# VH-VL binders against q8eqq3: the designs that were tried, part 14

Target 1, 246 residues: q8eqq3
Amino acid sequence: MKIHIMIAEDERLAREELMYLLQQENDIILCPSAENGDQLLNLYQEYNPNVIFLDIHMPGINGIEVAKKIRNEFEDKDIIIIFTTAYESYGVQAFEIQATDYLLKPFSEERFKIAMNRIRKTLSTKKVRKPKVDKLVVNLDEKMMVIDPNQIGFAAREGRTVKIHFISNEVIETKMNLKELEEKLSGFPFYRPHRSYLVNMDCIKEITPWFNGAYNLVIKDLAESTIPVSRTAAKGLFDALQGVHH
Below, E stands for the ipSAE of ESMFold2; O stands for the ipSAE of OpenDDE; V2 stands for 0.75 times the mean of E and O plus 0.25 times the DockQ between their complexes.

## First folded at step 14 (VH-VL; framework fv_lerdelimumab)

Design S2 (at its last look DockQ between E and O 0.01; V2 from the best seeds 0.00; counts 0 for: pae E 17.4 > 2, placed apart)
Fold by OpenDDE, look of step 14:
Structure S2 (fold): chain C 246 residues (1-246), chain A 121 residues (1-121), chain B 109 residues (1-109)
Amino acid sequence: as target 1 above (246 residues)
Amino acid sequence: EVQLVESGGGVVQPGRSLRLSCAASGFTFSSYGMHWVRQAPGKGLEWVAVISYDGSDKYYADSVKGRFTISRDNSKNTLYLQMDSLRAEDTAVYYCAKDRYKSSWYGMDVWGQGTLVTVSS
Amino acid sequence: SSELTQDPAVSVALGQTVRITCQGDSLRNYYASWYQQKPGQAPVLVIYGENKRPSGIPDRFSGSSSGNTASLTITGAQAEDEADYYCNSYDSSGYHLWVFGGGTKLTVL
């Protein structure tokens, strides 16, 4: 199956360069290109591409804003977004919208190839519908609780027990350890950012830099909970968020 | 009703010039790229040129590059094709066609009825 | 200039299905558009964007692609479908250049 790719780029030379690079790939087909955000939105609806190469700096609505709109309007569609820009400073923003990759202008063939590999990998993993274990069954002292994993913000080890924190700010205590919980949630986008935490990646609102290459996660729960990311887990987290499965 | 009407065709000698016009109606002319396509008698379709919605971008087939000039006047809803240094092989019915899009062209959804250009000594 | 190749002629019985194929390097990476042309008439767009139909085009017309080929399929051919069919796509050797196939004459028997 061919990968349907759309380019949003106001600069003709950059657009042509991307087209040239993409033409070297055997498994892609190019949709009509957009020159601004409004055109992209219209064309996206018509062609429903798998991947968008999106320039951040376009006339009118910038690429980040357009990406957000696309994500909001098409939540059910796992569109892959690759940002293309001359500026390095937009890395954090790209991460916030779960961009798969970030390409600097002028485009290097090597970086392009890396991006393509990431695209392919992401598409291959999405096809593997992990059997949606629809529900998590947790043994509590006197009862079993049936939990929707999508309602979990994060789990934390507190002493000898693990506390599961829901987006609603409800908290339950389980005798399960984090490893066991992670295994049971293998079909869901959970990550271990720290030895004491398991986080639902879909519930990450923000990532903020911390000391010595560590980060903090802000969760989209009512409390806007902060979860530490260890230095060792940081790289893996970014990869996981970008759909790069090692 | 969306309509394109070509004019300006006729008989000319080799080396001479001719200017074709295409009058557009029934749609926002300035919002779409426009094409010229020609068809020699008894032959297939040949793409000739395209111009973006605002006229900023122009592209030509190799067979006409350097001799033909595509242009447009959005205030008059008119597309033009200036044909210089005409050759016998330029003999064809010339169609103007509307693209589906502004500057990324992926289909010609409206065609005129064409105008015949005959280049002969 | 990249070339698109088509069979010069195909036939189909009334009510049967026929596939017209276009082959070319550009079709590896670009969609094909298909045009119907009847004698003495201007071409009409029947398929674009691989399998998109313009308004007014019957649903018996469909498009598909595979490898470096694109195909127009008429499911349940009608007498009025007798025409020349042309594929069109980007020229892979240049940007914003287009090329037509040689055309296929469809006869409905």
Scores: ipSAE 0.878, ipTM 0.934, lowest interface PAE 0.4, mean pLDDT 90
Fold by ESMFold2, look of step 14:
Structure S2 (fold): chain C 246 residues (1-246), chain A 121 residues (1-121), chain B 109 residues (1-109)
Amino acid sequence: as target 1 above (246 residues)
Amino acid sequence: EVQLVESGGGVVQPGRSLRLSCAASGFTFSSYGMHWVRQAPGKGLEWVAVISYDGSDKYYADSVKGRFTISRDNSKNTLYLQMDSLRAEDTAVYYCAKDRYKSSWYGMDVWGQGTLVTVSS
Amino acid sequence: SSELTQDPAVSVALGQTVRITCQGDSLRNYYASWYQQKPGQAPVLVIYGENKRPSGIPDRFSGSSSGNTASLTITGAQAEDEADYYCNSYDSSGYHLWVFGGGTKLTVL
């Protein structure tokens, strides 16, 4: 009910501003703050917070390394990590370590409220309470195919038809367009990185920069897949990826 | 008009100490992190140390850790490098540099002219 | 500690395009900055934040990155571009370390 939050921030002004914003919330218990990575790891073990606001650039062990230690060495996959940074380019790194969100400096009340809302939604749900599976039914020419959406890696428009690529390397053709497919998949974590593609965000393995603010995606377990992310879709992709893993 | 001017270089014997200064002007010194970078004669650049804008955090390259101390006096707009237990391999031109932001992730945008430190018998 | 690897020398004909590369694991996660140094002078920042130029840097200088490699490109190289070029990046493998590449000497023919 009450959210135990810890701040790890080496810059005094930023730390005090974040504490001020947190103290305006009625459902928060603020743990002692850390000013470096080693101090954070000590306090984390002592106070058992639900949420850490974690500065990427901290003296000693930096925020990325701290998050990796919490996820891998302490095996705490349930703690919510919100990275704080001055730079938008760190969204890819936040995804790689399964951060829940990131918050740009200087902190704004609007961005902070959005982060708090995501924290509250994440804490109100448990993995054990998610539905077993919902199925997608796709019409082919002479039959209907029952598909588990979690088995889809991506879909692509190839000329007149759309091809659905499964993580098994199977491919089927459908007469549905990407808009119709996206609508049927609205309850699942799919995203349009490009006008010709629809991607299962749970299956993204790698994101690499490309010219002019664009990116390319690689999908887990799919052979030789490179999926473009348009310049206009890139920020939305990084925003959505922050909530994919808690 | 943004300027950094190093001073305090010279010839010293191994094992002795030397204190470098870097005088800053033309910007709000207390708003930026500061670096020391050195370059041995005929060699490339080597990062030495960094200090946060308020002096609360300091980091050093492994080659100088425990021997060098970075510090700043924001009331005098001055960065310092205290160099103890000097070795021949510390012979270099020492530059001070202003980072573009509190961190150096976006580069060191202003450099001093450098001051030469020679450690020899 | 990790390192940034640069070729020690590169040549370009006057008016032609050249790329200077910088390779290291830190570049998968952090942007490179690029510095130009002429003999007897302090370094000058020419590229930061992947492809941004400080004021006063000619538009023939550009940067890019892919994987663990960053590149500085000079389009239409001029005689005054002859210099040593260093890349620099934050290195997450250490405690907030900053690492320079070994430098590349650019010769304009």
Scores: ipSAE 0.000, ipTM 0.395, lowest interface PAE 17.4, mean pLDDT 80
ESMFold2 (binder alone), look of step 14: mean pLDDT 89; pTM 0.928

Design S5 (at its last look DockQ between E and O 0.42; V2 from the best seeds 0.00; counts 0 for: pae E 4.5 > 2)
Fold by OpenDDE, look of step 14:
Structure S5 (fold): chain C 246 residues (1-246), chain A 121 residues (1-121), chain B 109 residues (1-109)
Amino acid sequence: as target 1 above (246 residues)
Amino acid sequence: EVQLVESGGGVVQPGRSLRLSCAASGFTFSSYGMHWVRQAPGKGLEWVAVISYDGSDKYYADSVKGRFTISRDNSKNTLYLQMDSLRAEDTAVYYCAKDRYKSSWYGMDVWGQGTLVTVSS
Amino acid sequence: SSELTQDPAVSVALGQTVRITCQGDSLRNYYASWYQQKPGQAPVLVIYGQNKRPSGIPDRFSGSSSGNTASLTITGAQAEDEADYYCNSRDSSGYHLWVFGGGTKLTVL
């Protein structure tokens, strides 16, 4: 999997230097570059990079402020931030926003390589930290049910509770919310096609177009259950099904 | 609707000069980089040049570097390509194309219909 | 100048799936854009970035990348999809340079 990297740098020479260094790496793809904080925010939303090389001193909002905005707005995303600056005094601020590294200008090739190694290590660790549950344990009254995630067709929010629907058409109720379920099932091919649904992608029989760019999923359960796909979730679903990773 | 209209094409002799124009409408012209791309008859697409939103940065393909000059007048919403020392191999339909972004240049999302330049003795 | 290579021609039966591949060093580090060109017409952007479609482009068009390759896939080819397809990316020899593939002529049978 390639690392998608975005540069935010107002100084052309510095930006090009970073591009040059990054281009020497075999496992990265360069996203469009930003020249200021506002542009970075817009581009970030569109391209969803794994890593941002962020200059602290840019016109308008500074890099630290932009980083804070990104962290606050995208809490569910583990973005790696590398600060770039001509000044050494911003180390504490970099720590406060959990920056992975701090690079001084002009860029040292050696320091750049160290930063890249830290990036790779961080990405590998985050992958490991996703609790890969082999089995899902659900508390049902006085009993604990051990569930094979592969037997789950989909989960749906119904009122105040979440129901887990098995391929066998068995349904159980859980106090867990869909987000919690999704996190626990991170090692399995589950996707959120809708705010109220979590679907096992391996159980998708067919996808049918719906109105205004939305879709419906038909599940391979006995009931051939239909699950809505929102417009916002549609692209991500197709990417996931095709093995496209950001 | 975004629209680009090229003009200025024609038949010229080798060594002569020609200036192409591209009139832009339907978007904030001054906010986007612009490209020239050409296509020889029966051949593929060839990138020619790019200019930043404010005209401060210009880049060229090696095949035209030193001979062609890209420029723009944002007050007129017009992109230009000055072609000097024309060669037979410069014969092509020339397209102007809008970049998706301001100055980082990451794709040509809208194209004009092109103007034909023929260089022949 | 870096180079992008494409097969000059491919064919697909109506309703079937076809993949057009582009290969080059620049694709190791840069996204590919794909352009459709029909006879006598200007090119039209169909895919850019990581599997992004401009407005108006049918969802049967999709993009993917691997290593130093990028691919355009048409799932359920239609008659109107018959055209030349060009890949495009930044040139690996320059940060602000661009390069096109040689183009692939797609015939729908």
Scores: ipSAE 0.832, ipTM 0.900, lowest interface PAE 0.4, mean pLDDT 90
Fold by ESMFold2, look of step 14:
Structure S5 (fold): chain C 246 residues (1-246), chain A 121 residues (1-121), chain B 109 residues (1-109)
Amino acid sequence: as target 1 above (246 residues)
Amino acid sequence: EVQLVESGGGVVQPGRSLRLSCAASGFTFSSYGMHWVRQAPGKGLEWVAVISYDGSDKYYADSVKGRFTISRDNSKNTLYLQMDSLRAEDTAVYYCAKDRYKSSWYGMDVWGQGTLVTVSS
Amino acid sequence: SSELTQDPAVSVALGQTVRITCQGDSLRNYYASWYQQKPGQAPVLVIYGQNKRPSGIPDRFSGSSSGNTASLTITGAQAEDEADYYCNSRDSSGYHLWVFGGGTKLTVL
């Protein structure tokens, strides 16, 4: 079976070097190449490649924005993206958009072979049934913390800071406000029952009535949690739990 | 209707020059790569040259390098082939063809009807 | 530069299936396109990519590739399918050069 590979690269010499490296592989076939992000999106939809080698810094819409469009708007989580760049500083951004690898220009044969091996491994593991796991990365002082959103019970503004409460009872502080956190979690079943809270709907254990058409939530394994649901948010919560979309 | 019309063919002696034109209509000419392809009488197709949508990249078959020049005028929707130092083996029907793509050149989806060039003493 | 090799002629009985092949080293890494040419007419693109048909091309035309070989398959061949067929692909060592196969004359019996 051949791996269908598409290149998005505006510089002719860099494109030709990458094509030369790729043609040495016996298990690939090259789709038509793109020279900018808009052309890539059109060709991607026409050819459905397995892999895209994507230059981050192209004229017009850049490669990071194109990758986000493929992942989020076309909802293609399976396409393998290998970023190409002249700059070493893009590694963190490549991780955030779930790129398989990135290659520093000018391309070395050794690094290219490593990227091809990662591509082949990824394609092999995608054929095996495997639960999809998306991660949230939060910057802490001297390190980044990798968080599984399914482990979050809720987040709350507590005084001057936002605290993320895990179903394990662990609590961490973040500099993100609840709106920023909600945006980063937009692909997960989180709901805002109150201006000071963000709750994981998959972790709701109990819903109890409260005064004046409000409610309280209890989160799984956080028995002392009491999460308010305002009167105005109650219908949206019940609609979301019942699968009604608005 | 997408249409390509070649002109400028004729009978020419060896060593002379000839310029072919290809008038394009019915599509946005400046969005696509363009090819010249020739076919000698009773023979198969031979690719001659390609030019990118904006004219910045040009490539030629070995048989015509240094003698032929492909060009385009996007303001006039016209493709050209300047043929210098013509030889008897250049005798063929010359087709212009629109590429499906801007500059990746992966299929000639519209063809003209061709213009005959005869190079004879 | 690379060369694409086609059989010069093939025959098919009306209503039967025929496969026209094209071989070349560049076909390991590049798609072929296929062109139909009837006498006195310009070529017409019938297949590009692995199996893509332009608008207006009947679904009895299909394409495939494996190794260094590309194939055009016509199922249920009809009299109007009688034509010359050319494969075309890139020269992988030249990057932006094209090459045609020598052509295959299809006769429908």
Scores: ipSAE 0.279, ipTM 0.677, lowest interface PAE 4.5, mean pLDDT 83
ESMFold2 (binder alone), look of step 14: mean pLDDT 91; pTM 0.937

## First folded at step 15 (VH-VL; framework fv_lerdelimumab)

Design U1 (at its last look DockQ between E and O 0.48; V2 from the best seeds 0.00; counts 0 for: pae E 5.1 > 2)
Fold by ESMFold2, look of step 15:
Structure U1 (fold): chain C 246 residues (1-246), chain A 121 residues (1-121), chain B 109 residues (1-109)
Amino acid sequence: as target 1 above (246 residues)
Amino acid sequence: EVQLVESGGGVVQPGRSLRLSCAASGFTFSSYGMHWVRQAPGKGLEWVAVISYDGSDKYYADSVKGRFTISRDNSKNTLYLQMDSLRAEDTAVYYCAKDRYKSSWYGMDVWGQGTLVTVSS
Amino acid sequence: SSELTQDPAVSVALGQTVRITCQGDSLRNYYVSWYQQKPGQAPVLVIYGENKRPSGIPDRFSGSSSGNTASLTITGAQAEDEADYYCNSRDSSGYHLWVFGGGTKLTVL
């Protein structure tokens, strides 16, 4: 399997030096190169590379701003970014935007090989985790249970324990608190409508008004369960549901 | 709608010069890199030269380097190929071609119909 | 080497599948583009970026690449697909240099 790599570099000799180093690798293919930030954003959208070697000092939108756009506006958390720079002081900013590494100019073969090894390690980790088939594993005292998060309707704290209510009307009890459960489900559309509840927003059937700016939720196919939405959580719930439109 | 029209071809003697023009319309000419590609009669395509969108970078095939000069005038939407020290081997139909995407080469998506250059005694 | 090699001719029965190949060292690391040319006409881009189709190109045209070999595949070949086909890629010996393959004449029987 080949790794699709894009270079964004305005200095011809630096661009050619990077291309020479990359051509020595047998498991990569080079996308067309960008010479400025706007070109990079266009090429990125068309070619969908796995990795970008990104010069910080490009004309127009600089590399730091480009990386922020990719992470925040395009919401691509998976793209691997390797910054290239003449200045060692940019390492802190690279970490803040979750760059995989950075390379000082002029490029060394040793440092380049280290960066390539980190790229390969990062990609192998991502391939082990397939988001569509991800399962939640819950420890239930004497056994572990593998759960499809899409089948969870809601979870509720009942006394000292948390109960997970499935759309099938099955209920299991877990030692995890709602905060831990919420963190493990962060890749799925779950919301905290109340301190004692965690709800799957894809399973909400109805929302009805309640006293003092609160609301109640009805979950699809559950035995007419009613879940409270606190006054302070109501705005966030409606904002999140509006974002589901795309 | 997007169009490229070459002109300036003809019959010339070896060692002489010829200048080709390519008039562009229907797109923002100054945003795109431009190419010259030639095809000898009965032969395949041969890439000749490329010029960046602003004219700052120019690159040539080894077969024409030092003899041909690519240039552009963005105020007139025109691409040029100055062909000096012509040889019989330069006999071909010469095409101008536009990059597919703005300012970066992704393929040549619009081509002119070509202009014939014949170099013979 | 920096050359792109294509078979000079290939034929296909109407409605059948044909593969046109292009070989060269640069294809290990660089994308290929494919051009169709009919007699007396300028080339037309049919595949870019190894496997992408410009708008207006039928989905019976597809591209792939593995190792140093790229392929243009036409499934369900039509009479109008009879043409010369050229591959094009970077010349790995220099930046911004490009090279075409020698071309393949496709005959539809």
Scores: ipSAE 0.165, ipTM 0.601, lowest interface PAE 5.1, mean pLDDT 83
Fold by OpenDDE, look of step 15:
Structure U1 (fold): chain C 246 residues (1-246), chain A 121 residues (1-121), chain B 109 residues (1-109)
Amino acid sequence: as target 1 above (246 residues)
Amino acid sequence: EVQLVESGGGVVQPGRSLRLSCAASGFTFSSYGMHWVRQAPGKGLEWVAVISYDGSDKYYADSVKGRFTISRDNSKNTLYLQMDSLRAEDTAVYYCAKDRYKSSWYGMDVWGQGTLVTVSS
Amino acid sequence: SSELTQDPAVSVALGQTVRITCQGDSLRNYYVSWYQQKPGQAPVLVIYGENKRPSGIPDRFSGSSSGNTASLTITGAQAEDEADYYCNSRDSSGYHLWVFGGGTKLTVL
């Protein structure tokens, strides 16, 4: 099945460059292109593409705003959005609207291919039955607890012990260190945003800027817990969230 | 009702020039790209040229490039095709056609009835 | 310029289903439009965007695509469907160029 792709781009040269790159792919079909946000909304309704390459900087409504409108209007549709921009500073915004990736202008063929692979992966995973989730066994004093890793929001080092925080706001204490815990959770989407924290990426609700290039994570737990992201861990976090493996 | 009416066709000698017109009505002319398509007697359709909604972009088939010029006057709701250095092979019925979109051309949804151009010695 | 190829002629019995096929490299990445032309008349758009019908076009007309091919299908052919059918798409050699197929003459028996 072909992937239906729509381009929203006001710059003709950038649009043509993207078209050229897309034409090299055998499994895609190009929808009519938009040159502004209003056109995109109209064309989207008519053609219902699987993927939108969306320029952030278009006349009128910017790409971020248009993306939000699309997400709000079509909540039940799993649309893949790839932002295109000349600026690197839109990573957080892209995450906020659940964008799959962003491409810097001028387009790198290598980066484009990475984006295409992410698109394909995203489309394929929707068809694959989630494998049976392996359980995590944690030693708690004189007993062993069987934990569903998907129920973990984050783990935090507190003194000499690690506390595992569940999305239900339940907390358990373990003698394992964060590194050991991370290793045991290697098959799950966990990341170290800070030396004292291990976060389930699937439980991240929001990313907010903090001082000096740092960020805070808001978790989808009942308490809406806040977790710090160090400056050094920030770039890796965004890459991990976008499925980029180094 | 959306309507396109071609005019300006006739018999001309090789090397001569001819200007075709297409009068548009029933829609916002300035919001759509326009095409010229021709059909030689007993032959198939051949795309000739396209112009964007504001006239800023023009593209031509290789067979007419350098000889034909597409233009438009949005104030008059009229599309033009200036044909220079006409050849016998240019003999055809010429159709003007409305594109579905402004600058992303994905279908000609309205056609005129065409005007006949005959290039003969 | 890229080329679109069609069978020059096909026939279908009244009430039966017929498929007209168009083939070309550009069809791998671009939608196809289909036009119906009756003798002495201008072409009429019958299918665009792979399988979209303009207003006034009967639902017996449908479009599909696979690989480098596109097809127009008439399910339950009527006598009035006898005509020439042309496929049209972008030219892969130019982003803003267009190309027509050679046309297919459909005879309804």
Scores: ipSAE 0.850, ipTM 0.917, lowest interface PAE 0.4, mean pLDDT 90
ESMFold2 (binder alone), look of step 15: mean pLDDT 91; pTM 0.936

